# VHH binders against Chlorophyllide a oxygenase, chloroplastic (CAO): the designs that were tried, part 14

Target 1, 101 residues: Chlorophyllide a oxygenase, chloroplastic (CAO), of Arabidopsis thaliana (Mouse-ear cress) (q9mba1r221to321)
Amino acid sequence: WYPVAFTADLKHDTMVPIECFEQPWVIFRGEDGKPGCVRNTCAHRACPLDLGTVNEGRIQCPYHGWEYSTDGECKKMPSTKLLKVKIKSLPCLEQEGMIWI
Short names: E, the ipSAE of ESMFold2; O, the ipSAE of OpenDDE; V2, 0.75 times the mean of E and O plus 0.25 times the DockQ between their complexes.

## First folded at step 13 (VHH; framework vhh_brivekimig_d4)

Design v3 (from t6 with P103S; at its last look DockQ between E and O 0.79; V2 from the best seeds 0.00; counts 0 for: pae E 6.1 > 2, grease 25.2 > 24.2)
Fold by ESMFold2, look of step 14:
Formats: C-alpha cells, sequence, structure tokens
Structure v3 (fold): chain B 101 residues (1-101), chain A 119 residues (1-119)
C-alpha cells in the first residue's frame, strides 16, 4: 500500500490528481463517502478527468459529460445511449489520516 | 430534425482573417461536443478543431494551432471558428460536425462553406 494523499484534502466534491505507477490517477469520494482511485483519462477523447467535476459521488468528464463511479464504470452519457464503458481503477482505502492505493 | 448551417466563407488574401459560424437546431446543442473539419480540393477530410459540450476542453490540429480559435455560445446554439493569419494551404471547404460516442467520427455535418486564400 502507498500513501498518496491526506484525508483532509479529499472533500465531498473535490478531486486529488496524482501520478503513481507512471500513470495519471485521480482520487475522489463515492456516494458512500469512501475514496476511490480511477485513471485520470476519460474513455472518450482521452480528456483528463480532473478538469471536470464531482457530482453525487461520480466524476464528470468535461468533454461530453460522461460520469464515472469510483470503480471506473461509466454511469451516465448525456448525449448518447449508455454504452458499457469502464476505465481502470485501483484499490483505495482511508486510514491514519491518509488515502492509500 | 437535426440541422447544421454554416456561414462566413469567402475569398481572402494571405495573412487575412475570417470568422465562420455554424447555427445548430433540432437537437440539444449544449449536450454535444462539436468539430470543424475541412476538405481541400482533391483531398480527403481533415479534422481542424474540437470543442467540448460546455467549451472547457478544446483541441486543435497542429497545422492551425495558434492561428485558429474555436468557440461556442450555447445560449445561441452557435459554433464559431475564428481564422487568423490565413495561408493558401488553408483553402478548403469548411464544415461543422457533431461529435459521436466513437472517436474520430461524426453523425451529422453541415454542407460546408468555401474559404479561398489567394492573392
Amino acid sequence: as target 1 above (101 residues)
Amino acid sequence: EVQLVESGGGVVQPGGSLRLSCAASGFTFSEWAMNWVRQAPGKGPEWVSSISWQGSYILYADSVKGRFTISRDNSKNTLYLQMNSLRPEDTALYYCARDTYDSGSYDYSSQGTLVTVSS
């Protein structure tokens, strides 16, 4: 397990972008308040997700408004029929005032 | 009934400027990313620029970066392309296109407006 962020930096509607394992990731809180870690790259047009927003525990890509849960599954596609799309995620837990992956 | 209607083309000298407009109707414009594409005589289509649904993420082809500016006004359902420092190699039919779920494809395109850059 690697500590990558402070608990205090991860609020309900914020994101913490990180670089780990030579790849970009972003950490945000899901609907249950638990942290999740997903690739910082939307499946559509490779847009960085940290340029978007967190809405009700889902991170919204700024390109077409696709929303991803903390497990990386796309839950909403505003402009098209919902396709089965998932981005890469990492195990993530919160302990000792830190976020770990 | 999806409609995309462009305007603003014409003949201009090298180094000049033009502003293209694309008026959208028949769909919820603010939910769609949009593109400008051009096609020079005798060549295939060339992607020029993309803009995200709310305008916060923008991409340009290397050949136009620093000279062209894409923008949109979602309250007016209109897409724009400001073209500065025009060169003869920018001569083409320019059209706007609605982005799809599949990268590199478009489902609706306008008819196009001719831009000619010549002395």
Scores: ipSAE 0.044, ipTM 0.427, lowest interface PAE 6.1, mean pLDDT 80
Fold by OpenDDE, look of step 13:
Structure v3 (fold): chain B 101 residues (1-101), chain A 119 residues (1-119)
Amino acid sequence: as target 1 above (101 residues)
Amino acid sequence: EVQLVESGGGVVQPGGSLRLSCAASGFTFSEWAMNWVRQAPGKGPEWVSSISWQGSYILYADSVKGRFTISRDNSKNTLYLQMNSLRPEDTALYYCARDTYDSGSYDYSSQGTLVTVSS
């Protein structure tokens, strides 16, 4: 575990992009308010998810509106039938004013 | 039935401007990312620009960056392409194209609108 963001910077409607393990990740709060960390790349067209929004605990890709939960599961595909799609996620926890992965 | 109808094409001199429109119907326009694609005489289709479903994410081909502006009005089910500083190499049939699930594939309109840039 190592700290990657401040708790104060992670609001319910904000996200924090980070580089870790030579890969892009993004941190946001889930519906339960707990932080999650997923790949900062939409499974559809590889759009950076940090360019989108956090909607009710899901990160939404600005390109096509695909939404992902903190476990990486895609929960919404506005223009298509919802398919079983998942992006990579990392364990994430909040402690001592910091977000850790 | 999905329909895409382009308009606004014409003949302009180099350095001129045109504004293309695409009227969409037969689907929920606001839920789809949209594209402009063009095909010059004797050449294959070339992607020009993409705009996200809500318009907040935009992409351009290098050949048109700084000159073309893609936009949309979801309340009017209309896609636009403002083309400035037109060049002869921009001469092409311009198509409005709806995204498909697969990357690089589009649902093209059947007609397109012709843009001719010539001195």
Scores: ipSAE 0.843, ipTM 0.917, lowest interface PAE 0.5, mean pLDDT 95
ESMFold2, look of step 13: ipSAE 0.035; ipTM 0.418
ESMFold2 (binder alone), look of step 13: mean pLDDT 81; pTM 0.815
ESMFold2 (binder alone), look of step 14: mean pLDDT 82; pTM 0.818
OpenDDE, look of step 14: ipSAE 0.833; ipTM 0.912

Design v4 (from t6 with I58T D102N; at its last read DockQ between E and O 0.67; V2 from the best seeds 0.00; counts 0 for: pae E 6.2 > 2)
Fold by ESMFold2, fold request of step 24:
Structure v4 (fold): chain B 101 residues (1-101), chain A 119 residues (1-119)
Amino acid sequence: as target 1 above (101 residues)
Amino acid sequence: EVQLVESGGGVVQPGGSLRLSCAASGFTFSEWAMNWVRQAPGKGPEWVSSISWQGSYTLYADSVKGRFTISRDNSKNTLYLQMNSLRPEDTALYYCARDTYNPGSYDYSSQGTLVTVSS
């Protein structure tokens, strides 16, 4: 496990971008308030997700508004029918004032 | 009926500037990312620039970075390309294209406006 963020820095509507395992990731809180870690690239156009927003436990890509849950599954595609798309995720836990992956 | 109508092309001297416009109708413009594409005489299409649906993320081909600026005004349903420091190699037919959910794919494009950079 690697500590990557302080618990106090990860609020319901914020994101913490990180680089780990030679790849870009972003940490945000899901609907249940628990942290999740997903690849910091939207499947649509490889847009960095940390440039978007977190709304009700989903991270929204700023390119076309695709929304991803903490497990990396795309839950909403505003301009088209929902396709089965998933981005990579990592196990993520919150302990001892820190977020770990 | 989706329509994209571009304007602003013409003849300009090297080092000059042009501003292209692309007026959109027949769809909810603010829900779509947009692109500029160019095609030089005798060559295939070359992607120039992309802009996200709300304008917060832009991307440029290496050949135009620092010289071209893509922008949009969603209240006017209009896409723009500001082209500065133009070179003869920028001579091409420029058209705007609506991005799709499939990477690198466009479903509608304008007819194109000719930009000629020469003395």
Scores: ipSAE 0.037, ipTM 0.418, lowest interface PAE 6.1, mean pLDDT 81
Fold by OpenDDE, last read:
Structure v4 (fold): chain B 101 residues (1-101), chain A 119 residues (1-119)
Amino acid sequence: as target 1 above (101 residues)
Amino acid sequence: EVQLVESGGGVVQPGGSLRLSCAASGFTFSEWAMNWVRQAPGKGPEWVSSISWQGSYTLYADSVKGRFTISRDNSKNTLYLQMNSLRPEDTALYYCARDTYNPGSYDYSSQGTLVTVSS
């Protein structure tokens, strides 16, 4: 486990991009308020997800509006039928004022 | 039926400006990222620019970066392309196209609008 962000920096509507294992990741809070960590690359067109928004516990890609939950599962595709799409996620926990992955 | 109607093309001198418009109907415009593509005589289609569904994210081909600006008004179902510092190599038929799932695949059925840059 590695500390990667402060709890204070992770609000319900904010996100924290990080680089770990030479890959881009983004941390945000899910619907239950718990932090999650997913690849900071949309499965559709590789758009950085940290450029988007966090909506009701899902991170939304600014390009096409695809939304992902903290487990990396795509939950919404505005311009197409919802397909079974999932991006990589990392275990994430909050402890002692820090976010850990 | 999906309809995209381009307008605003014309003849301009090098260094001039044009503003293209694309009127969209037959689909929920605000749910789609949009593209401008162009086709010069004797050449294949070339991607020009893309804009996200809400307009906050834009992309440009290197050949037009810094000169062209893509924008949209979802309340009017209209896509725009402001073209400044036009060059002869910008001469082409310009099309607006819905952004499909696959890169390089464009969903459009319009005749385009002709832009001619010539001294």
Scores: ipSAE 0.829, ipTM 0.904, lowest interface PAE 0.5, mean pLDDT 94
ESMFold2, look of step 13: ipSAE 0.033; ipTM 0.397
ESMFold2 (binder alone), look of step 13: mean pLDDT 82; pTM 0.824
OpenDDE, look of step 13: ipSAE 0.828; ipTM 0.907
ESMFold2, fold request of step 24: ipSAE 0.028, 0.033; ipTM 0.395, 0.402
ESMFold2 (binder alone), fold request of step 24: mean pLDDT 83, 82, 82; pTM 0.836, 0.826, 0.827
OpenDDE, fold request of step 24: ipSAE 0.806, 0.822, 0.821; ipTM 0.894, 0.902, 0.901
ESMFold2, last read: ipSAE 0.031, 0.023, 0.022; ipTM 0.394, 0.384, 0.385
ESMFold2 (binder alone), last read: mean pLDDT 83, 83, 82; pTM 0.830, 0.832, 0.829
OpenDDE, last read: ipSAE 0.822, 0.821; ipTM 0.902, 0.901

Design v5 (from t6 with Y101W D102E; at its last look DockQ between E and O 0.78; V2 from the best seeds 0.00; counts 0 for: pae E 6.0 > 2, grease 25.9 > 24.2)
Fold by ESMFold2, look of step 13:
Structure v5 (fold): chain B 101 residues (1-101), chain A 119 residues (1-119)
Amino acid sequence: as target 1 above (101 residues)
Amino acid sequence: EVQLVESGGGVVQPGGSLRLSCAASGFTFSEWAMNWVRQAPGKGPEWVSSISWQGSYILYADSVKGRFTISRDNSKNTLYLQMNSLRPEDTALYYCARDTWEPGSYDYSSQGTLVTVSS
């Protein structure tokens, strides 16, 4: 397990971009308040997700508004029928004032 | 049916400016990212710029960065390209294209408006 962020820095509407394991990731809180870690790349256009927003536990890509849950599943596609799309996620743990992956 | 109709092309001197417009109809414009693409005579299409559905994420090709400005007005269903400091190599047919949910593709494009930069 690697500590990658402080608990105090991860609020309900913020995100923490990190680079780990040779890939870009972003950490944000789900609807239940638990942290999640997903690939920092929207499946649609490879847009960095950390340029978007966090809405009710889902990260919204700023390009077409696709929303992803903390498990990487795309939950909303505003302009098209919801397709089964998932981005990579990592196990994510909050302990000792830190976020770990 | 989806329609994209562009306007604003013409002949200008090097260093001049033009503003292109692209009027959209037949779809919910505010839900789609949009692109400008150009094609010089005898050459293949070259991507110029992209703008996200709400206008918050914008990309430019390196060849136009700092000189061109993409924008949109979702209340008027219109996409714009402000082209400043034009050069002869900017001479091309310019058209707008609707981005798709599949990466790297466009599903609809306009017919194009010619921009000629020459002395």
Scores: ipSAE 0.045, ipTM 0.422, lowest interface PAE 6.0, mean pLDDT 79
Fold by OpenDDE, look of step 13:
Structure v5 (fold): chain B 101 residues (1-101), chain A 119 residues (1-119)
Amino acid sequence: as target 1 above (101 residues)
Amino acid sequence: EVQLVESGGGVVQPGGSLRLSCAASGFTFSEWAMNWVRQAPGKGPEWVSSISWQGSYILYADSVKGRFTISRDNSKNTLYLQMNSLRPEDTALYYCARDTWEPGSYDYSSQGTLVTVSS
């Protein structure tokens, strides 16, 4: 475990992009308010998810509106049938004013 | 049935401007990312620009960056392409194209609108 972001920077409607393990990740709060960490790359067209929005605990890709939960599971696919799609996620916890992964 | 109808093409001199429009129907326009693609005489199709479903994410081909502006009005089911500083190499048939599931695949219109840049 190592700190990657400040708790104060992670609001319910904000996200924090980070580079970790030479890969892009993004941290946001889930519906339960707990932080999650998923790949900062949409499974659809590889769009950076940090360019989108956080909607009710899901991160939404600005390109096509695909939404992912903190576990990386895609929960919404506008204009298409929802398929079983999941992006990579990392264990994430909040402690001592910091977000850890 | 998906329908895309382009308009606004014409003949302009180098350095001139044109504004293309694409009227969309037969699908929920606001739920789809849209694209402009062009095909010059004797050449294959070339991707020009993409715009996200709500317009907040935009991409351009390097050849048109700084000169072309893609936009959309979801209330009017219309896609636009403002073309400034036109060059002879921009001469092409321009197509409005809806995204499909796979990258690089599009639902094209059948006709396109012709843009001719010549002195």
Scores: ipSAE 0.797, ipTM 0.901, lowest interface PAE 0.5, mean pLDDT 95
ESMFold2 (binder alone), look of step 13: mean pLDDT 81; pTM 0.815

Design v6 (from t6 with S50T D102E; at its last look DockQ between E and O 0.11; V2 from the best seeds 0.00; counts 0 for: pae E 6.4 > 2, grease 25 > 24.2, placed apart)
Fold by ESMFold2, look of step 13:
Structure v6 (fold): chain B 101 residues (1-101), chain A 119 residues (1-119)
Amino acid sequence: as target 1 above (101 residues)
Amino acid sequence: EVQLVESGGGVVQPGGSLRLSCAASGFTFSEWAMNWVRQAPGKGPEWVSTISWQGSYILYADSVKGRFTISRDNSKNTLYLQMNSLRPEDTALYYCARDTYEPGSYDYSSQGTLVTVSS
């Protein structure tokens, strides 16, 4: 396990972008309040997700409004039918005042 | 039926300005990213600019950065391109295109409006 953020830095509506394992990741809280870690790249056009928003436990890409849950599954596509799209996620743990991946 | 209708083209002198408009109908405009694309005589299509569905993420081709400004008014279902400091190499047919979820593709395009930059 690697510590990558403090619990205090991760609020319900914020995100913490990180670079780890030679890839960009972003940490945010899901609907249950638990942290999750997903690749910081929307599946469409490779838009960085940290430029978007976190709404009710889903991270919304600013390009077309695609929303991803903490497990990386795309849950909403405002402009088209929901297609089966998933971005990579990592296991994420909150313990001892820290966020770990 | 999805329709995109552009206007605002014409002949201008080098250094001049034009504003293109693209009126959208037949779809929920505010849910789609939009593009401007141009095609110069004898050349293939060249991507010019992209604006995200709410206007917060904007990209420009290097050839137009600092001179062109893409914008949108979702309440009027209209896309705009403000073209300043025009050069002869900007001469082209300009059209607007609706972006797709597939990289580098458009599913609907307007017919185009000619912009000619010459004395």
Scores: ipSAE 0.036, ipTM 0.419, lowest interface PAE 6.4, mean pLDDT 80
Fold by OpenDDE, look of step 13:
Structure v6 (fold): chain B 101 residues (1-101), chain A 119 residues (1-119)
Amino acid sequence: as target 1 above (101 residues)
Amino acid sequence: EVQLVESGGGVVQPGGSLRLSCAASGFTFSEWAMNWVRQAPGKGPEWVSTISWQGSYILYADSVKGRFTISRDNSKNTLYLQMNSLRPEDTALYYCARDTYEPGSYDYSSQGTLVTVSS
């Protein structure tokens, strides 16, 4: 486990982008309030997801509104058919004032 | 300048097959979702298929589902459309198109490639 962010910086409507293992990741809080860590790249058009918003525990891509849960599963695909799509995720936990992956 | 050049069209009999290609240049192809759109004579444009930048998302129009296969080779900046079990109603100009910011809209300005299915 590696500390990558402060709990205080991770609010329900904020994201924390990080670079880890030479890959871009983004940390946000899910619907249950627990932190998650997913690839900072939308499955649709490779857009950094940290450029978007957190909506009800999902991160939303600013381009086409695709939303992802903390496990990396795409939950919404506006204006198109929702298909089973998943981006990579990392185990994430909150402890001692820090977010760990 | 963004360029999309379609090829592979031709005349085939019903039940035949064709493979279309689209050569992309002028943008980072590997970061774009791509589409095939077609326009039959006397009809408006019809969306055919979409593929995400890495191919994890693939979608087909009901009219071509099970017969057409969209794919891409990002190393070659090329989009493909394998068309099997072709029908006369598949006759159209086929265009390669990028996604736009607006969902459901597409960006294409090429001449397309003509596919004619006729006995």
Scores: ipSAE 0.773, ipTM 0.901, lowest interface PAE 0.6, mean pLDDT 94
ESMFold2 (binder alone), look of step 13: mean pLDDT 81; pTM 0.820

## First folded at step 14 (VHH; framework vhh_brivekimig_d4)

Design w1 (from v1 with T100Y N102G P103S Y106F; at its last look DockQ between E and O 0.63; V2 from the best seeds 0.00; counts 0 for: pae E 6.0 > 2, grease 26.9 > 24.2)
Fold by ESMFold2, look of step 14:
Structure w1 (fold): chain B 101 residues (1-101), chain A 119 residues (1-119)
Amino acid sequence: as target 1 above (101 residues)
Amino acid sequence: EVQLVESGGGVVQPGGSLRLSCAASGFTFSEWAMNWVRQAPGKGPEWVSSISWQGSYILYADSVKGRFTISRDNSKNTLYLQMNSLRPEDTALYYCARDYYGSGSFDYSSQGTLVTVSS
């Protein structure tokens, strides 16, 4: 397990981008307030998710507005029917004031 | 009916500038990423630039980076390409295309406007 962020730095509308395991990741809080860690690339055109927003526990990609939950599943696609799309996620827990992956 | 209509092409000297416009209708423009593509005579299509649905994420081909600027005005349903420091190798048919869900594939494209850079 690696500590990657302080609990106090991860608010409900913020993201913490990190690099770990030689790949980019982003940490954000889900609707239940629990932290999650997903690849910092949207499924389309490899757009970095940390350039987007966090809305109601979902991270919104700035390219077409696709929204992902903390498990990496795409939950919303504004311009089309929801396709089954998932990005890679890591286990993530919050302990002793820190976020761990 | 989805329509993309471009304008602004023409003949220009090397080092000159042109601004291309692409007017969109028949769909909610502000929900779609957009692209410029060019095709030189006798060659296959070459991707030029992409812009995200709200304009916050922009990509350029290396061959045009620093010279071309993509932009959009969602209130006017219009996509733009400002082309500066034009070179003879920029001569091509330029068209705008709607991005198929960010895949890099295009489901609708305009007919194209010819840009010729020649002394």
Scores: ipSAE 0.040, ipTM 0.428, lowest interface PAE 6.0, mean pLDDT 80
Fold by OpenDDE, look of step 14:
Structure w1 (fold): chain B 101 residues (1-101), chain A 119 residues (1-119)
Amino acid sequence: as target 1 above (101 residues)
Amino acid sequence: EVQLVESGGGVVQPGGSLRLSCAASGFTFSEWAMNWVRQAPGKGPEWVSSISWQGSYILYADSVKGRFTISRDNSKNTLYLQMNSLRPEDTALYYCARDYYGSGSFDYSSQGTLVTVSS
């Protein structure tokens, strides 16, 4: 486990982009309030997800509006219907004022 | 039926300006990222610019960056392209197109609007 962000920086409507293992990731809080960590790249057109918004525990890509949950599953596609779209996720936990992956 | 109708093209001198419009119908415009693509005579299609469904994310080709501005009005189902500092190499048929997943291709089949930059 590695500390990658402060709890105080992760609000329900904020994202924390990080680089870990030479890859871009983004941390946000899910619907249950628990932190999640997914690839900071939308499966659709590789848009950075941290440029978007957090909506009810899902991060929304600003390009086409695709939304992802903390487990990396795509939950909404406004203009497209695809099945079983998922981006990579990392185990994430909050402890001692820090977010860990 | 999906329809995209471009307008605003014309003949301008180098350094001039034009504003293109694209009227969209037959689909939920506000749910789609939109693109401008152009095709010069004897050349293949060239991507010009993209704008996200809500307009918060925008991309430009290097060839037009700083000179062209893409925008949209979802309440009017209209896409715009403000073209400033036009150059002869900007001469082309300009098309608006929706994004399709998977191919990187654009679904433009309209007549386009002709932009001619000539002294």
Scores: ipSAE 0.782, ipTM 0.897, lowest interface PAE 0.5, mean pLDDT 93
ESMFold2 (binder alone), look of step 14: mean pLDDT 82; pTM 0.825

Design w2 (from v1 with N102S P103G G104S S105Y Y106F; at its last look DockQ between E and O 0.68; V2 from the best seeds 0.00; counts 0 for: pae E 7.3 > 2, grease 29.8 > 24.2)
Fold by ESMFold2, look of step 14:
Structure w2 (fold): chain B 101 residues (1-101), chain A 119 residues (1-119)
Amino acid sequence: as target 1 above (101 residues)
Amino acid sequence: EVQLVESGGGVVQPGGSLRLSCAASGFTFSEWAMNWVRQAPGKGPEWVSSISWQGSYILYADSVKGRFTISRDNSKNTLYLQMNSLRPEDTALYYCARDTYSGSYFDYSSQGTLVTVSS
């Protein structure tokens, strides 16, 4: 487990981008309020997700508005039929005032 | 029927400027990222610039950074390319293209407008 962020810095509408394991990741809170960690790369055009927004516990890519849950599954594609698409996620927990991956 | 119609091409001297427009119809323009692509005489297509569906994420080819500016007006269904400090190497057929959701390839493109930079 690696500590990568402070609990107080991760609000329901914010994201914490990190570099870990030589890959870009982003941390955000899901609908249940628990933190999740997903690849900071939208599956569509590889757009960095931390440039987008968090909507109801889903991170929205700014390129075409695809939304991902904390497990990396794409839950919404605004302009097309929802396809089964998933980006990589890491185990993520919140303890001792910190977020760990 | 998806239609993309470009305009604004012409002949300019080196260092000059042109502004290209691409009018879109037959689809919900504001839900799609858009691209400019060019093809110089005797060469293959070269990607120039991309803009996200609401204009917040923009990419340029290294060869045009600092000289070209992509923009869009979703209320007018129009994509733009402002080309400044033009060089003879920018001479090409310029066309706009709609980005696909499932890859980096374009599914619809315009016929193109010729830009010629020469003295």
Scores: ipSAE 0.013, ipTM 0.365, lowest interface PAE 7.3, mean pLDDT 78
Fold by OpenDDE, look of step 14:
Structure w2 (fold): chain B 101 residues (1-101), chain A 119 residues (1-119)
Amino acid sequence: as target 1 above (101 residues)
Amino acid sequence: EVQLVESGGGVVQPGGSLRLSCAASGFTFSEWAMNWVRQAPGKGPEWVSSISWQGSYILYADSVKGRFTISRDNSKNTLYLQMNSLRPEDTALYYCARDTYSGSYFDYSSQGTLVTVSS
């Protein structure tokens, strides 16, 4: 486990982009309030997800509005209907004022 | 039926400006990222600019960066392209197009609007 962000920086409507394992990731809080970590790249056109917003525990890509949950599953596609779209995710936990992956 | 109708084209001198509009109907405009593409005489289609569904994410071709500005008004179902500092090489038929899933194709079913830059 590695500390990658401060709990105080991770609000319900904020994201924390990080680089880890030579890959871009983004941390955000899910609907249950628990932190999650997913690839900072939309499955659609590789748009950085940290440029978007957090909506009800899902991160929304600013390009086309695709939303992902903390497990990396795409939950909404405003103009597209695809099945079982998922981006990579990492285990994430909050402890001692820090977010860990 | 999906309809995209471009307007605003015309003849301008180099250094001039034009503002193109694209009226969209037949689909939920606010849910779609939109694009401008152009086709010059004797050339293939060229991507010009893209704007996200809510307008917060914008892309430009290198050839038009700093000169063109894409925008949209979702309340009016309208896409815009402000073109400044126009050059002869900007002469083309300009189309607005919805994104496809792959992003490799655009809808060129519209008539387009002709922009001619000439001294």
Scores: ipSAE 0.797, ipTM 0.902, lowest interface PAE 0.5, mean pLDDT 93
ESMFold2 (binder alone), look of step 14: mean pLDDT 82; pTM 0.830

Design w3 (from v1 with T100E; at its last look DockQ between E and O 0.61; V2 from the best seeds 0.00; counts 0 for: pae E 6.1 > 2)
Fold by OpenDDE, look of step 14:
Order: C-alpha cells, then structure tokens, then sequence
Structure w3 (fold): chain B 101 residues (1-101), chain A 119 residues (1-119)
C-alpha cells in the first residue's frame, strides 16, 4: 500500500489525479463515500477524466459525458449505448488521513 | 429525423471574419458532442473543431487554432463557429456533424454552408 493523497483533498465532488506505476490514475469518492482509483483515461476517446466532474459518486468525462464508478465500470453513456465497458481500477482505501492504493 | 442546417457562409477577403451557425433538430442536442468539418474543392473532408456535449472540452485542428472558436448554445440547439483571420485555404464547404461513436465518422447529409476567402 502506498499513500497517494490526503483525505482532506478528496471531497465528494473533487478528484485527485495521480501518476502511479507509470500510468495516469484518478482518485474520487464513490456513492458510498469510499475512495476509488481508476485510470485517468476515458474508454471512449482517451480523454482525461480528471477534467470532468464527480456526479453522485461517478466521474463524468467532459467530452461525451460517460460516467464511471469506482470499480471502473461505465454506468452512463448519454449519446452511445455500449455494453460492459470498463476501465482499469486499483484497490483503494482511506486510513490515517491518507488515501492509499 | 436528425437534421443539421448550416448557415453564415459567404464571401470574405483574407483577414476577414465569419460566424457560422448550425441549427440542430431531431435529437437531444445537449447529449452530443459536435463537430465542424469542411471540404475544400478537390480535397477530402477535413476535421476543423470539436466541442463536448456541455462545451467544457474543445479541440481544434492545428490549421485553425488561434483563429477559429467553436461554441454552442444548448438552449437553442445551435452550434457556432467564429472564424477570424480567414485565409484563402479556409475556402470550403463547412458542415456540422454529430460526434458519432467512431472518431472521424461524420454524416455529410446536410447541405453545408460555403465559405469563400478571396481577394
């Protein structure tokens, strides 16, 4: 486990982009309030997800509005309907004022 | 039925400006990223600019960066392209197109609007 962000920086409507394992990731809080970590790249057009917003525990891509949950599953596609779209995710936990992956 | 109607084209001198509009109907405009594309005489289609569904994410072709500005008004179902510092090489038929799932796939069924830049 590695500390990658401060709990105080991760609000319900904020994202924390990080680089880890030579890949871009983004941390955000899910609907249950628990932190999650997913690739900072939308499965659609590779748009950085940290440029978007957090909506009800899902990160929304600013380009086309695709939303992903903390497990990396795409939950909404405003103008497209594909099945079983998922981006990579990492285990993430909050402890001692820090977010860990 | 999906309809896109472009307007605002015309004849301008080099260095001039035009503002194109695209009126959209037949679909939920606010849910779609939109594109401007153009086709010059004797050339293939060229992507010009893209704007995200809510307008917060914008892309431009290198050839128009700093000169063109894409925008949208979702309340009016309208896409815009402000073109400044126009050059002869900007002469083309300009189309607006929905951003389909596959990049580069545009529906050119609309009539487009002609922009002619000439001295």
Amino acid sequence: as target 1 above (101 residues)
Amino acid sequence: EVQLVESGGGVVQPGGSLRLSCAASGFTFSEWAMNWVRQAPGKGPEWVSSISWQGSYILYADSVKGRFTISRDNSKNTLYLQMNSLRPEDTALYYCARDEYNPGSYDYSSQGTLVTVSS
Scores: ipSAE 0.844, ipTM 0.915, lowest interface PAE 0.5, mean pLDDT 94
Fold by ESMFold2, look of step 14:
Structure w3 (fold): chain B 101 residues (1-101), chain A 119 residues (1-119)
Amino acid sequence: as target 1 above (101 residues)
Amino acid sequence: EVQLVESGGGVVQPGGSLRLSCAASGFTFSEWAMNWVRQAPGKGPEWVSSISWQGSYILYADSVKGRFTISRDNSKNTLYLQMNSLRPEDTALYYCARDEYNPGSYDYSSQGTLVTVSS
């Protein structure tokens, strides 16, 4: 396990972008309040997700408004019918005042 | 019916500037990312620039960075491309395209407006 962020930095509507394992990731809180870690790259045009928002435990990409849960599954696509799309996620836990992956 | 109509093409001298417009109708423009694409005579399509649905994320091809500026006005359903410091190699048919959710795909495109850079 690697500590990558402080618990206090991760509010319900914020994101913490990190670089780990030679790849960009972003940490945010899911609907249950627990942290998740997904690739900081939307499936569409590789848009960085940390430029978007967190809404009700889902991270919204600013490109077309696609929303992803903490497991990386796309849950909403505003301008098209929902397609089955998933981005990479990492195991993530909150312990000792830190977020770990 | 989705329609994209571009304008603003023409002949301009090297180093000059030109502003392209693309008027959209038949869909909710503010919910879609948009692109400019160009095609030089006898060559395949070349992606030029993309802009996200609200304008917060913008991409450029390396060949146009620092010279071209994409923008949009969602209240007027219009996409723009400001082209500065034009070079003869920028000569092409320029068209706007609505972004498809598959990478590198467009579901609707305008007919195109010719930009010619020569003395």
Scores: ipSAE 0.044, ipTM 0.413, lowest interface PAE 6.1, mean pLDDT 80
ESMFold2 (binder alone), look of step 14: mean pLDDT 81; pTM 0.824

